# Designs tried in a protein design chat: miniprotein binders against q53ft3. Part 118

Target 1, 195 residues: q53ft3
Amino acid sequence: MFGCLVAGRLVQTAAQQVAEDKFVFDLPDYESINHVVVFMLGTIPFPEGMGGSVYFSYPDSNGMPVWQLLGFVTNGKPSAIFKISGLKSGEGSQHPFGAMNIVRTPSVAQIGISVELLDSMAQQTPVGNAAVSSVDSFTQFTQKMLDNFYNFASSFAVSQAQMTPSPSEMFIPANVVLKWYENFQRRLAQNPLFW

## First folded at step 12 (miniprotein)

Design D71
Fold by ESMFold2-Fast, scan of step 12:
Structure D71 (fold): chain B 195 residues (1-195), chain A 83 residues (1-83)
Amino acid sequence: as target 1 above (195 residues)
Amino acid sequence: SPIQEEFEKLMERAEYYFEWAEKHYELGDKEYALLFFEFAARLFRKAAELAKKNNDPESYKEAIEYAEEAQKYAEEIQKELEK
């Protein structure tokens, strides 16, 4: 139902379902992540009156998960960009030795999505500065999303004809994907809010 | 009063969402602005229900007026999003 992407990494579309209403994506090497996008795949909408609360979790000094509410996704707002760099343990603490290399095990964070009633979602407040709404941040992240989508789609391009036709499958010519990508980049550069 | 304490918390949370809805609208994020105004309206209405139950007409009037304002902005933004 959900996807998660980080700039420069393969998109994740196979969340681990940990409860009937809860889904999790693993984020390995989370120290290198500044932003994540959470989005709905568009195949199955939320039931009427429901949405998804988006959480971020990282391991504390004892290896226990610390969960923080980042924001929401709904049928009306099916994608959101979240800044997580300011939420990591030790962020903003100036060490006497400057940029000290601290290795943690495990170094895996998680994005969690909890499917909730809108009334329940309204009773919580996200941590500060997690949701990103500035034009510059949206433009940069949208560009990375476009790059990831194009790379993903292109990875399925076949240089040779398939041996067996599949009548249930639909195919899109690679040049159509390229044309869409180039057109979207151009329009985004001219007006970041054209969409 | 436990009811009064819950009322105050609902009002504070509703005000949080109202302010963030305005901020997101100013930044051009109309979808979050709509969602947050709807959250504000829901919470203000819940606060009004508590005030009504507690026979506090002044708090009821305050909460309902804010709920109506939030609902008005939500409806206006929804119309904008419909093109």
Scores: ipSAE 0.373, ipTM 0.783, lowest interface PAE 3.1, mean pLDDT 76

Design D72
Fold by ESMFold2-Fast, scan of step 12:
Structure D72 (fold): chain B 195 residues (1-195), chain A 83 residues (1-83)
Amino acid sequence: as target 1 above (195 residues)
Amino acid sequence: SPIQEEFEKLMERAEYYFEWAEKRYELGDKEYALLFFEFAARLFRKAAELAKKNNDPESYKEAIEYAEEAQKYAEEIQKELEK
């Protein structure tokens, strides 16, 4: 239902479902992450009157999760960008993950999504520095993500062509990646929030 | 009766999401179907509370029966997803 994207990393589209209405993504080496994008997959919407509350969690000194509310995704706003650099306070927000006492690996954080009533979400206040209000910051993040993806995908395609004489099923030509990159750059220049 | 009008609105909304959950399940969207059945169950239970306050035992029974049916489907789907 959800996707999670970090500049310089592969997009995650397989959230772990930990309850009927709760999903998590693991963020290893989170101390190197400045921004995270959370988005809805496909064309299947939330039921009317519902949305997703987005939380960030890191392990404290005892390995216990500390949850903080970052913001929301809804049918009307199915993607959001959050700044997580600087969210290492020792206190957590009030959160629906309170009954989940999962001990975590050091340096692994989580993005949690809780499906909630919109009326309940309207009563909650995200942490002050989480939501990205600056278009410039978002544009810079997106450019770095595009550059990383293009370089990674292009390198992989060349290596595959060199190592296997007869691929068993499918491969992607490097020029397709280049065309996607050029198209996305053009669209980003016209409207940084087009996606 | 304002309570009766609120009851009817909750029942109609719950039935809508119950039917939507059934449709999502048919399409193989089990995670969404589970969420929709859980939401429907909550709304049916809210409707039952209103019927109880309105001293309407027939409406209470109807709402509780639908809530239990929605919860049963949610539990069955949850078991499928755990495998």
Scores: ipSAE 0.000, ipTM 0.145, lowest interface PAE 17.0, mean pLDDT 70

Design D73
Fold by ESMFold2-Fast, scan of step 12:
Parts: sequence; structure tokens; C-alpha cells
Structure D73 (fold): chain B 195 residues (1-195), chain A 83 residues (1-83)
Amino acid sequence: as target 1 above (195 residues)
Amino acid sequence: SPIQEEFEKLMERAEYYFEWAEKLYELGDKEYALLFFEFAARLFRKAAELAKKNNDPESYKEAIEYAEEAQKYAEEIQKELEK
């Protein structure tokens, strides 16, 4: 249902379902990650009145997960980029994962997606993050990452009439990728530090 | 009172989403701006219901006015996205 992308790494399109409404991606070596892109896959939308809350989790000094709300994805906003660099260690926020028994190793973080009612999502507030000091470096990095992702993803675009069912493959609608690319490019042009 | 405390929490969260919706719209992220204005409207209306239950017509009027403003912006953005 969801995909996760980090610059310089293979895209993940197979989230681990840990509950009926909860999905997780592992992020190994998370200390080197500055930004994460989360996006919706396929042609299956969220049910009416629902969306996805996106969380970031890292292990504390005891190896216990510390969850923070990053933001949301919805049918109207099916992809978003999140800045995770600079998030404080040892801080947590209210989250729906509760007593989930998710086994993981040190230095492996997670992106969690909880499918929730829009009313429930509205009762939460995403955490903020500090901007990078160099506007030029940040702009060049994000533009290069954006171009790389768009070119890579668009290379797999096919029309519905040309699609052949394959149980081992995932398909991402080209319009989702294009919409994400155009939205992010527009925002970057207006404010290079918007995330 | 518990009702007054919940009202204040809802108003503060609604204001947070309203302010961020305005910022997101200025940055050109109309899809997120729409979502956050809708969140603000929902929270302001919920606050209005609590004010009504608490027999506080002044707080009710204030919350409803903000809810209507947020809803108006959401509808305008939705129309922009449909074009």
C-alpha cells in the first residue's frame, strides 16, 4: 500500500504489516539519513474519511522505540517528504503503536504508518525540525535527489492496458510520482528550507 | 472545569493547524494546506460544541467564526485543485 525512499538507497515497496491498520518500514543505519519520502502505491485509495499518520521511530539507549509523528499522507496528498535529521534522541510523542512487540537491532530506525480517521489525525501535532545552515547545499541535495527519484520511478511507468499481472511485482501509478515531483519542486523553489 | 480544559486544548490545536495551513499555502503545497484547513475547521467545530454544552455563547461564537473561516479557505483550495 505504501512506499518509502531514502536518497542513495533502494526504494522499499513492501511494508511489514504489524496490525490491521499499521505498517512499518525498517531504516538501517538511520544516523546517515536526512530525509525520507513516504508515498502511496497502486490504485487503491484510503477509505473515505481516512488517511495515514506517518511516524518515525528510533531506538533509545535501552533499545526501546521512541516514536514521533512526522506528518500525514492522504488521498489528496499521497506523498510527502520528511526531514528526520536533528530529531532529538530520547524524545517521544503520543502514538498508536503502543505495546507493539517489534524486534529490531541497534541503529535500525522505522517509519510507521497508522491508518486512522481524519478526526483522529487532527487531534495530533507533527514534530518540528531545525533547518540546515547551508541553503545552497540543501537545495542542490534535494533537487538532485528529487530528479534521481523521478527518473528512476518514471522508468517503470506503463499504461493499465500494458500491465501484466505479476504476484512478485508492485506497480506505482505514474501520476502519483509526477504529482509528488511537481509539488516538491514547486515547494523547493519557493523555500529551499521548507522541510 | 474538564469541559473548559478540553475546549482550550481544541482551540490551541485548531490554531496550530490554521497557521500551518496558511504557511503551506504560501509555500505552494495546496494539498497539505487543504488538509490542515480541514483539520482546523473540524477542531474549531468540536470546540464550539463543547462551548455550547458549557453554556458559553461567547466562546461558541468565536469558535464557529474560526471554523467557518477555515472551511471557506478549504473550499477555495479544493476548487483550485479541481481546475
Scores: ipSAE 0.347, ipTM 0.764, lowest interface PAE 3.0, mean pLDDT 75

Design D74
Fold by ESMFold2-Fast, scan of step 12:
Structure D74 (fold): chain B 195 residues (1-195), chain A 83 residues (1-83)
Amino acid sequence: as target 1 above (195 residues)
Amino acid sequence: SPIQEEFEKLMERAEYYFRWAEKYYELGDKEYALLFFEFAARLFRKAAELAKKNNDPESYKEAIEYAEEAQKYAEEIQKELEK
């Protein structure tokens, strides 16, 4: 349902589902990462009254997990760019992943997405300076993300006849990806700050 | 009780996903309909486990019946996608 992109790396579209409403992406060699883009796949909205809370986790020097709320993705804002370079020495914020026993290596950080009620999300405060507010920087990175994602997704296109059922994997129709790409590109051209 | 409250929340959330699965199917979004029926089935099964712990056989039966219905629809859609 979600995608995660780091500049200079392959886009990730296969999140590990760790609960009915929780998804995780691994970020190896996270010390070299400055920005992460989290976005929704396709044009299908969240169910009414729901959205996604985006968290970042890294292992501290003692191996303790440090989870921080970066921000949100919603039907009105289906993609977001976050600066994580300043967060590696911070302390953890309140998060829904506290009860999860997720094994991590010292060099691997994680992006977590929790599907939550909008009312619940309104009670939370993201860590400061994580969200990128520069229009030029955001627009350039978004265009690179769009190009990279579309090319990557298109490279795996198969006909419906070639698909085999896999209950552990989610499949998204290629035409939905194309419609999402075209819609986002159009909106970005009209207003870089849309939604 | 806390277990009863959690059961009710799971049932409500599962029913919400079930209804959205039906809507996606109606809109022709079969892959998303499949996904949401699977979400609903999992939540109904989790609710059933809580009802079992709470010694509530009527709630257990209700949750299992809904889980089976959601699973049946998911299986039918999966067969449609194989064509």
Scores: ipSAE 0.000, ipTM 0.095, lowest interface PAE 18.4, mean pLDDT 72

Design D75
Fold by ESMFold2-Fast, scan of step 12:
Structure D75 (fold): chain B 195 residues (1-195), chain A 83 residues (1-83)
Amino acid sequence: as target 1 above (195 residues)
Amino acid sequence: SPIQEEFEKLMRRAEYYFEWAEKYYELGDKEYALLFFEFAARLFRKAAELAKKNNDPESYKEAIEYAEEAQKYAEEIQKELEK
C-alpha cells in the first residue's frame, strides 16, 4: 500500500504489515539518511475519514526504540518528504574520556505507517523539524520527481482483487518503474527545470 | 477545572495546526495547508463543545469563531486544488 524512498537507495515498495492497520519499512544505516520520502501506491485510497500517520523510530543509546510522529499521508496528499537528520539519537551517551573504540550495537531505524481516523491524527503533533518546506530547491526537485512517479505508476497499478479472487496484496507491474524512469529522464534532458 | 484544562489544551493544539497550515500555504504546500486547517477546525469545534458543557459562552464563541475561520480557509484551498 505504501512506498519508501531514500536518496541513493533502492525504492522500497513492500512494507511489512505488522497489524491490520500498521506497516513498517526498515532503514538500515540510518545515520547516513537525511530525508525519507513516504508515498501511497496503487489505486486503493484510504477509507473515508482515514489517513496514514507516519512515524520514525530509532534505537536510543540504551537500545530502546524511540518513536516520533513525522507527519501524514492522505488521499489528498499521497506523498511527503520528511527530514530525519535532526531526530537521530542524542549526544548524551558519548563517553568523553573513552580511549577505546566503542563498538555500537547494529542499529536499524524504521518508518512506521499507522492507518488512523482523521480525528485521531489531529490529536497528535508532528515533530516541528521533520516536515520539509517547498522553498528548498532539493526538496522541490524531490517532490516533483515523486509526484511524477506516483502519478505515472498509479496509472498502471492494479489491486490483486482485479486479477484473482481473495487477494492478499496490491502490486504494481514491474515494467511501470522502468517506464517512469525513462519518462523522467527524457523530460529532464529536454528541460532541466521541468521539475 | 479538568474541563477548563482540556479546553485550553484543545485550543493550543488547534492554534498549532492553524499556524502550521498558514506556514504550509505560504510555502506552497496547499495539500498540507488544507489538511492542517481541517485539523484546526475539528479541534476548535471540540473545544467549543467543552465550553458549551462548561456553561462558558465566551469561550464557546471564541472557539466557534476560530473554527469557522479555519473552515473558510480550508474551503478556499479546496477550491484552489480542484482547478
Scores: ipSAE 0.429, ipTM 0.801, lowest interface PAE 2.4, mean pLDDT 75

Design D76
Fold by ESMFold2-Fast, scan of step 12:
Structure D76 (fold): chain B 195 residues (1-195), chain A 83 residues (1-83)
Amino acid sequence: as target 1 above (195 residues)
Amino acid sequence: SPIQEEFEKLMERAEYYFEWAEKYYELGDKEYALLFFEFAAKLFRKAAELAKKNNDPESYKEAIEYAEEAQKYAEEIQKELEK
C-alpha cells in the first residue's frame, strides 16, 4: 500500500505489516538521513473516511523506541516529505505503536504508518520540526517523482485492466515500482537539475 | 467475428504501449522506452498471427508493419544504451 523513499537509496515498497492497520519500514544508518518521503502506491486507496498517520521511531540511548508523529497521508494528499534530522531525543508523541513488540536492530530507525479515521487524525498534532515547506525544491522534486511514478505505473495498470476488465480491480506487478525507481534515480544522477 | 474483435483489442493494446514508449523516449527514459517498444512489437506480432488465422492479409500486413517499426525503434535505442 505504501512506499518509502530516502535520497540515494532503493525505494521500499514492501512494508512490514505488524497489524491489520499498521505498517513499518526499516531505516538503517538513519544518522545519515535528512529527509524521508512517504507515499501511497496509487492503486490501493484508503477505505472511505480513513487515512494514514506517519510516525518516526529511533532507538534512544537505552535501545528503547521513541515514536514521534511526523504527519499524514490521505487519498487527497498521497505523499509527504518529512525532515528527520534534528528531531529531539526522548520526545514522544501520542502514538498507537507503544503496545506493539516491534523487533529492530541497534542504529536502525523506523517509519510507521497507522491507518486511522480522518476524524482521529484531525485531533493529532505532528512534531513541528519534521514538516517540510510545500513551496521549496523538495516539493517540486516530490511532484516530479510522483508524476513519473504514476505515469509509469499507470501504463502497466491500464494494460492489466484491459486484460481483466474489472473497474474496481487493477494490478501492478510487484517489481514494476522498483524498476521505475532505479530508472528515475539513474536519470537524476545524469541530470542533477531534474527536480 | 470473435477473432476480428480479439485482433482489434490486441492492436489497440499494442498502439497504447507504442505511444507510451514514445513518451518515455521523450522523457529520456530510454530503458523504459526500449521495454515498451519491445512489448508493443510482441503484441503487434500476436495480432498478425491472429489475422493470419482469420485469413485477413490486409490486417496481417498492417500488424507486421507496425511490429517491424516498433522493433526498429527498440534496436536503435538498444544501440544508444550500449554506448
Scores: ipSAE 0.000, ipTM 0.158, lowest interface PAE 15.6, mean pLDDT 70

Design D77
Fold by ESMFold2-Fast, scan of step 12:
Structure D77 (fold): chain B 195 residues (1-195), chain A 83 residues (1-83)
Amino acid sequence: as target 1 above (195 residues)
Amino acid sequence: SPIQERFEKLMERAEYYFEWAEKYYELGDKEYALLFFEFAARLFRKAAELAKKNNDPESYKEAIEYAEEAQKYAEEIQKELEK
């Protein structure tokens, strides 16, 4: 039903169902994570009048989860980007995961999704500035990913004269990567959701 | 009183959603703006019901006016998304 994406990592589409209405994604090495995208896969919509409350949790010094409400996803808003940097030292918010006895692996954070009535969701308040789901924020995130990939790939470029023939290796011209980068950036500027 | 405290908390939460709806709309996130204006409208209407029960016509009128304003913005955004 749900997917979770972190820049530079493989997308997760198989949430752990920990209760009838509760789903969890594990985020290992969470100290290096600044943003998380949560989205619906589009195959199964929420029941009428329901949506998903999105929570973030990190293990405290005792290994116990500290849950904070980030925001929401609904049939009308099936994806959102959340900033989690700076939340790791905050106080936990009111959450539906408090009664669960979940043992946490050190350095592994979690995204939790609780399927709730829209009326119940309205009674809750997300932590400040965590729910950054604007088009501008998504564009900034995408641009940084794009820049990081291009710079990484370009760091391995060599001139034709420096190439050593190898029949077991494949090569892609650097100008093809540059053209892809420029085309992607141009299209992103015209329509942030073109992809 | 317990009813007055519940009214104040509903109004504060409704104002929170109203303000965030405005921010999301300015950032171009119309879907979240719509959702948060709908949340604000629901909470303002619940506050109005408590004010009515508490025989407080001024608070009732205030809450209803804000609920109608939030509802109006939600409907306008819904129309924008349908285009």
Scores: ipSAE 0.055, ipTM 0.563, lowest interface PAE 7.0, mean pLDDT 75

Design D78
Fold by ESMFold2-Fast, scan of step 12:
Structure D78 (fold): chain B 195 residues (1-195), chain A 83 residues (1-83)
Amino acid sequence: as target 1 above (195 residues)
Amino acid sequence: SPIQEEFEKLMERAEYYFEWAEKYYELGDKEYALLFFEFAARLFRKAARLAKKNNDPESYKEAIEYAEEAQKYAEEIQKELEK
């Protein structure tokens, strides 16, 4: 149902389902991540009155996860960009010998998505400025998202002769996706806020 | 006191969403602006109901006026997105 994108990395589309209403993506080496995009794949919409709360977790000094609410995705807003660089702890300097001779297990953070009633989502408040980014950073990140989405969608392109009829599925010609991508990229370059 | 604390918490959360709705609208993110104004309206309405039950007409008036303002902005953005 969901995808997770980090600039410079391959898109993740196979979330681990940990409960009927809860999904998780692992983010290895999260200290190098500034922004994360979470988006719906469009195959299964949320039921009316429901949406997804997006959380970020990192290990504290005791190795226990600390969960923070970043924001939301809904049928009306199926993708969101979050700044997580300001939410990480433990950036402080290490003692001299630890950095040189200790093989560290890379820091692994998680993105969690909880499917909730919209009324329940409204009872929560996202942390700090996680859901806001500068226009320039947003433009660059959006471009990466567009590139990854187009590449992902194109990887599933098949000729009409290879399609198995399915009443529950709809297909879009690949050239239509390409035209949308080119139009969106052109408009984004002219005005990052056109959307 | 517990009722007053709950009212204050609802108002603070509603104000948070209202302010972020305005910021998203300014940034051109109309879908998020709509969602957050709707969240603000819901929370202000909850606060208003709590104030009414607690016989606090001043807090009720404040909360309902903000709820109506947030709802108005949400409806305007909804119309923009439906075009």
Scores: ipSAE 0.070, ipTM 0.570, lowest interface PAE 6.4, mean pLDDT 74

Design D79
Fold by ESMFold2-Fast, scan of step 12:
Structure D79 (fold): chain B 195 residues (1-195), chain A 83 residues (1-83)
Amino acid sequence: as target 1 above (195 residues)
Amino acid sequence: SPIQEEFEKLMERAEYYFEWAEKYYELGNKEYALLFFEFAARLFRKAAELAKKNNDPESYKEAIEYAEEAQKYAEEIQKELEK
């Protein structure tokens, strides 16, 4: 349902489901991470009246998770870029993961996605400035994200021609990926904040 | 009263979302501005319902006026995004 991308790393599309409505991505070596992209894979929308609250967690000096609300993804806004570099020493925010026993290592941060009613999402306040506001840094990160995503998708598409399709697998034609990439680059050049 | 305290908290949350919606709009993030104005409107409407239950017409009027303002900005941004 969800994907997570860090500039310079392989995209993650297989979140760990820790509850019916809660998903987690591990971010190893989090000290080197400045930005994270969270996005919906595009084929399965949120149920009516629901969206996703996006949280970031890092281990404190005692190894205990500190959760912070970064923002939201919805059917109307299925992707967002978050700046996390300034949050590693910050105070934790209110979060729905507090009652869960999520096992973590001291060097691994996490992105958490909680599927919630839109009314419930509105009752929470994300940490300020987490969503990317700098056009230049956003443009550079987005270009790296585009390159990583396109390379990953293209690699998958090439290998598909050599496989017998599984009935349960979803495939995207290579030309659709190419058209999306070209359209996204054109739109990014016109307005770096269009997405 | 507990209803009065809940009303004040909803108004503060709604105002926070409203202010951040304005900031995101200034930064060019119109999608987040739209979402936050919609959240502000929802919270102001919830506050208005509490004021109505508490028989406080002045607080009801205030909350409704802010909700309508937030909704107006959301509709304007939605039209900009549809172009």
Scores: ipSAE 0.006, ipTM 0.383, lowest interface PAE 9.4, mean pLDDT 73

Design D8
Fold by ESMFold2-Fast, scan of step 12:
Structure D8 (fold): chain B 195 residues (1-195), chain A 83 residues (1-83)
Amino acid sequence: as target 1 above (195 residues)
Amino acid sequence: SPIQEEFEKLMERAEYYFEWAEWYYELGDKEYALLFFEFAARLFRKAAELAKKNNDPESYKEAIEYAEEAQKYAEEIQKELEK
């Protein structure tokens, strides 16, 4: 149902389902990530009155996850870009003790998506400055991600005859990916923040 | 009172979403602006119901007026997106 894009990396389109209403993407080597795009894969909309809350998690010094709400995706807003660089361990706001020497560098963060009622989503508030504030840098980053996504998806183009039917696996036809890319580029040209 | 504290928290959250909606609209992100104005309206209306249950007509009127303002902006943006 969901996809996750990071500039310079292979796109993820197969979220790990950890509950009926909860999906997770792993972000290895997350310290090198500045922005993450979360998007709906398109053919299956949210049920009426529902949407997705998008969370970011990193392991603290004890290896425990610290979850933060980044924002939302809905049928009306099926794609969103989030800035996570300021939310990583060892970064962020000025601290009295400054930069501390971290003996263990946490290697994997997560993006979590929770399917919720819109009324429940409204009762939460996104943390920090996860919103992208610059149109120019946002547009450049988004175009770079689109190129990476298209190149990745195209490299996995497989004939219909080679696809193995499986209820638990998801396959996206190359034509659908191409149409998504073309539509997104067209809309981006009209308004860099259309999404 | 507990009901008054809940009212104040809902009003603060609604105002936060209202401000975020204005910010996203300025950035040209009309879809997020619409979503957040809708969130603000929902929260203001929920606050109004608490004020009504608490027999506080002044707080009710305040919350309803803000809800109507947020709803008006949401409807205007929705019309822009339909074009």
Scores: ipSAE 0.277, ipTM 0.737, lowest interface PAE 3.8, mean pLDDT 74

Design D80
Fold by ESMFold2-Fast, scan of step 12:
Structure D80 (fold): chain B 195 residues (1-195), chain A 83 residues (1-83)
Amino acid sequence: as target 1 above (195 residues)
Amino acid sequence: SPIQEEFEKLMERAEYYFEWAEKYYELGSKEYALLFFEFAARLFRKAAELAKKNNDPESYKEAIEYAEEAQKYAEEIQKELEK
């Protein structure tokens, strides 16, 4: 139902379902990540009155996960950009000798999505600055990518529904993501100012 | 006291979302600004309903005025996004 994108990495569209209403993406080598993009695939909307709360998790000094609320995705706002570099920077500073370790072993962080009532989401407050966007070229480019992908996926879902007389459920094949990426790359190569 | 504390918590949370909506709008994140103004309006309306049940017309008026302001900004941003 969800996708996760990190600049310079392959897009993830296969979240691990850990509960009826909870989904997780693994982020290996998370110390190199500044921003994470979370988006809906466009095939299945949230039920009326519901949305998704987006969390970030990293291991603390004892190796236990620490979850922080980053923000939200909803039918009206199906994508969001989160800045996580500030959150993970504080981890190393708590261990005086941690900053003296030149070589670090990569740890796995996680993005968690919890499907919740909108009223419940409104009662929560995200960590400060995590969902801050700028109007720089990266934000503009990422917004173009998300718009393009969402429109492509939604168009495909509609086409499939028209071909199937009574679809009880709609799915997006993995190949649709690959096809979108190839098309996006072609457009970018043809016109680098496309974003 | 308990009803008044609940009202104040709702107003405080609504104000938090209102302020962040303004911040996101300034940063060019209009979709997030819209979402947070909608959250603010929702919370202000909940505060207003609580004040109404508590027979507090002054708190009701204050909460409704803020809810209407948040809703107005949300509608303006939605129109900007629709083009």
Scores: ipSAE 0.006, ipTM 0.376, lowest interface PAE 10.0, mean pLDDT 71

Design D81
Fold by ESMFold2-Fast, scan of step 12:
Structure D81 (fold): chain B 195 residues (1-195), chain A 83 residues (1-83)
Amino acid sequence: as target 1 above (195 residues)
Amino acid sequence: SPIQEEFEKLMERAEYYFEWAEKYYELGDPEYALLFFEFAARLFRKAAELAKKNNDPESYKEAIEYAEEAQKYAEEIQKELEK
């Protein structure tokens, strides 16, 4: 039902369903992520009177998940962009030896989508730093994200010979990515907040 | 009082959505503006119900006036949006 997009990474369209009304996307190496886009695939709408609350989760110092509400997606607003870089409580808690560490500790964050009644969604308040507050800043960010995503996806297509075959891995044709990019860029030029 | 604290929390949350609805509309996002004005109206109405239950006519009037304003903006935006 949902998709998740991070600039420079393959789009995810296969959320893990963890409850009847709850879906999760994994975000490995989340420390490098500043923004995420969450969108509906457009095939199956929300039931009338319902929408999706979008959450971000990261492991705290004890490895326990910390969930924060980012915002919403609805039939009337089926895609949204969220800033997550300022939400990590471990901000600035860099290991003293940083890049000298040969052993990598995997860090996986999650995007969670909870299908809720609109009344329930209204009882919550998104974290303030997740919102974009100016058209110019949003337009610049969105254009850079689109360019980075398209260029990265295209580079993956070109370097296909170096890709490891995986039965569970999803691939999308480059021409479909280009068509989506052109359509999105055209719409962005007409209205920066159409997304 | 617990009822007064709940009223204040609802008013604060409603004001959050009202202000963000205005911002999204100004930024050219009428779909989000509509959603947030609808959220604000719902929350102001819930606050008004609590004020009425608490026999607080001044708080009731305040909440209802804001709810009506949010509903008016939501209706105007809905009329602007095409199917």
Scores: ipSAE 0.414, ipTM 0.783, lowest interface PAE 2.3, mean pLDDT 74

Design D82
Fold by ESMFold2-Fast, scan of step 12:
Structure D82 (fold): chain B 195 residues (1-195), chain A 83 residues (1-83)
Amino acid sequence: as target 1 above (195 residues)
Amino acid sequence: SPIQEEFEKLMERAERYFEWAEKYYELGDYEYALLFFEFAARLFRKAAELAKKNNDPESYKEAIEYAEEAQKYAEEIQKELEK
């Protein structure tokens, strides 16, 4: 349902589902991360009246997660860019992940997405200024992420002749990815904040 | 009182969302501006409900006026996005 992009890294589109309404992406080597993009894959919308709360977590000195609310994604706003530099030593926020009985990996940060009612989301406020505040910075970052995603996806292009059938494996044709890339780039040129 | 403290916290949170909505609107991020004006309106209405239960008509009126202002901005943005 969700994707996660970091500048200079491979895009992640397979979130780890830790509960019916909770999804997590692992971010190794998080000290080098400044911005993270979280987005919906566009095929499955949120149920009416619901959206996603986006959290960032890093391990404290004891390996315990410290979760902070970064912001939201919704059907009306299916992607967002968050600045996480400066949050790595911050205080934890109130969050729905505290009751998880998952074993913590001490050196890996995480992005968490919790599917919540819009009324519940409004009861919390994101930490500081995690969202990108400049149109120019947003446009530059988006161009880099778009190039990163397209290059990653195209690196898996295979011939149309499928010699080894695998019923549990799904494929997206390269031309569909190219069409998405071109459409997104055109829309971005018309309005940098269309997404 | 506990009810008044809850009212003040809701008003403060709503005002913060209202400010963020204005900033995103100025940046041209109309989708976030819409979302945050809707959040502000919801929180102002919850504050108004608390004021009503606390028999405080002045706080009720203030919260409702802010809720209506936030809703008006949300409706204007919604119309722009639908055209």
Scores: ipSAE 0.249, ipTM 0.705, lowest interface PAE 4.0, mean pLDDT 76

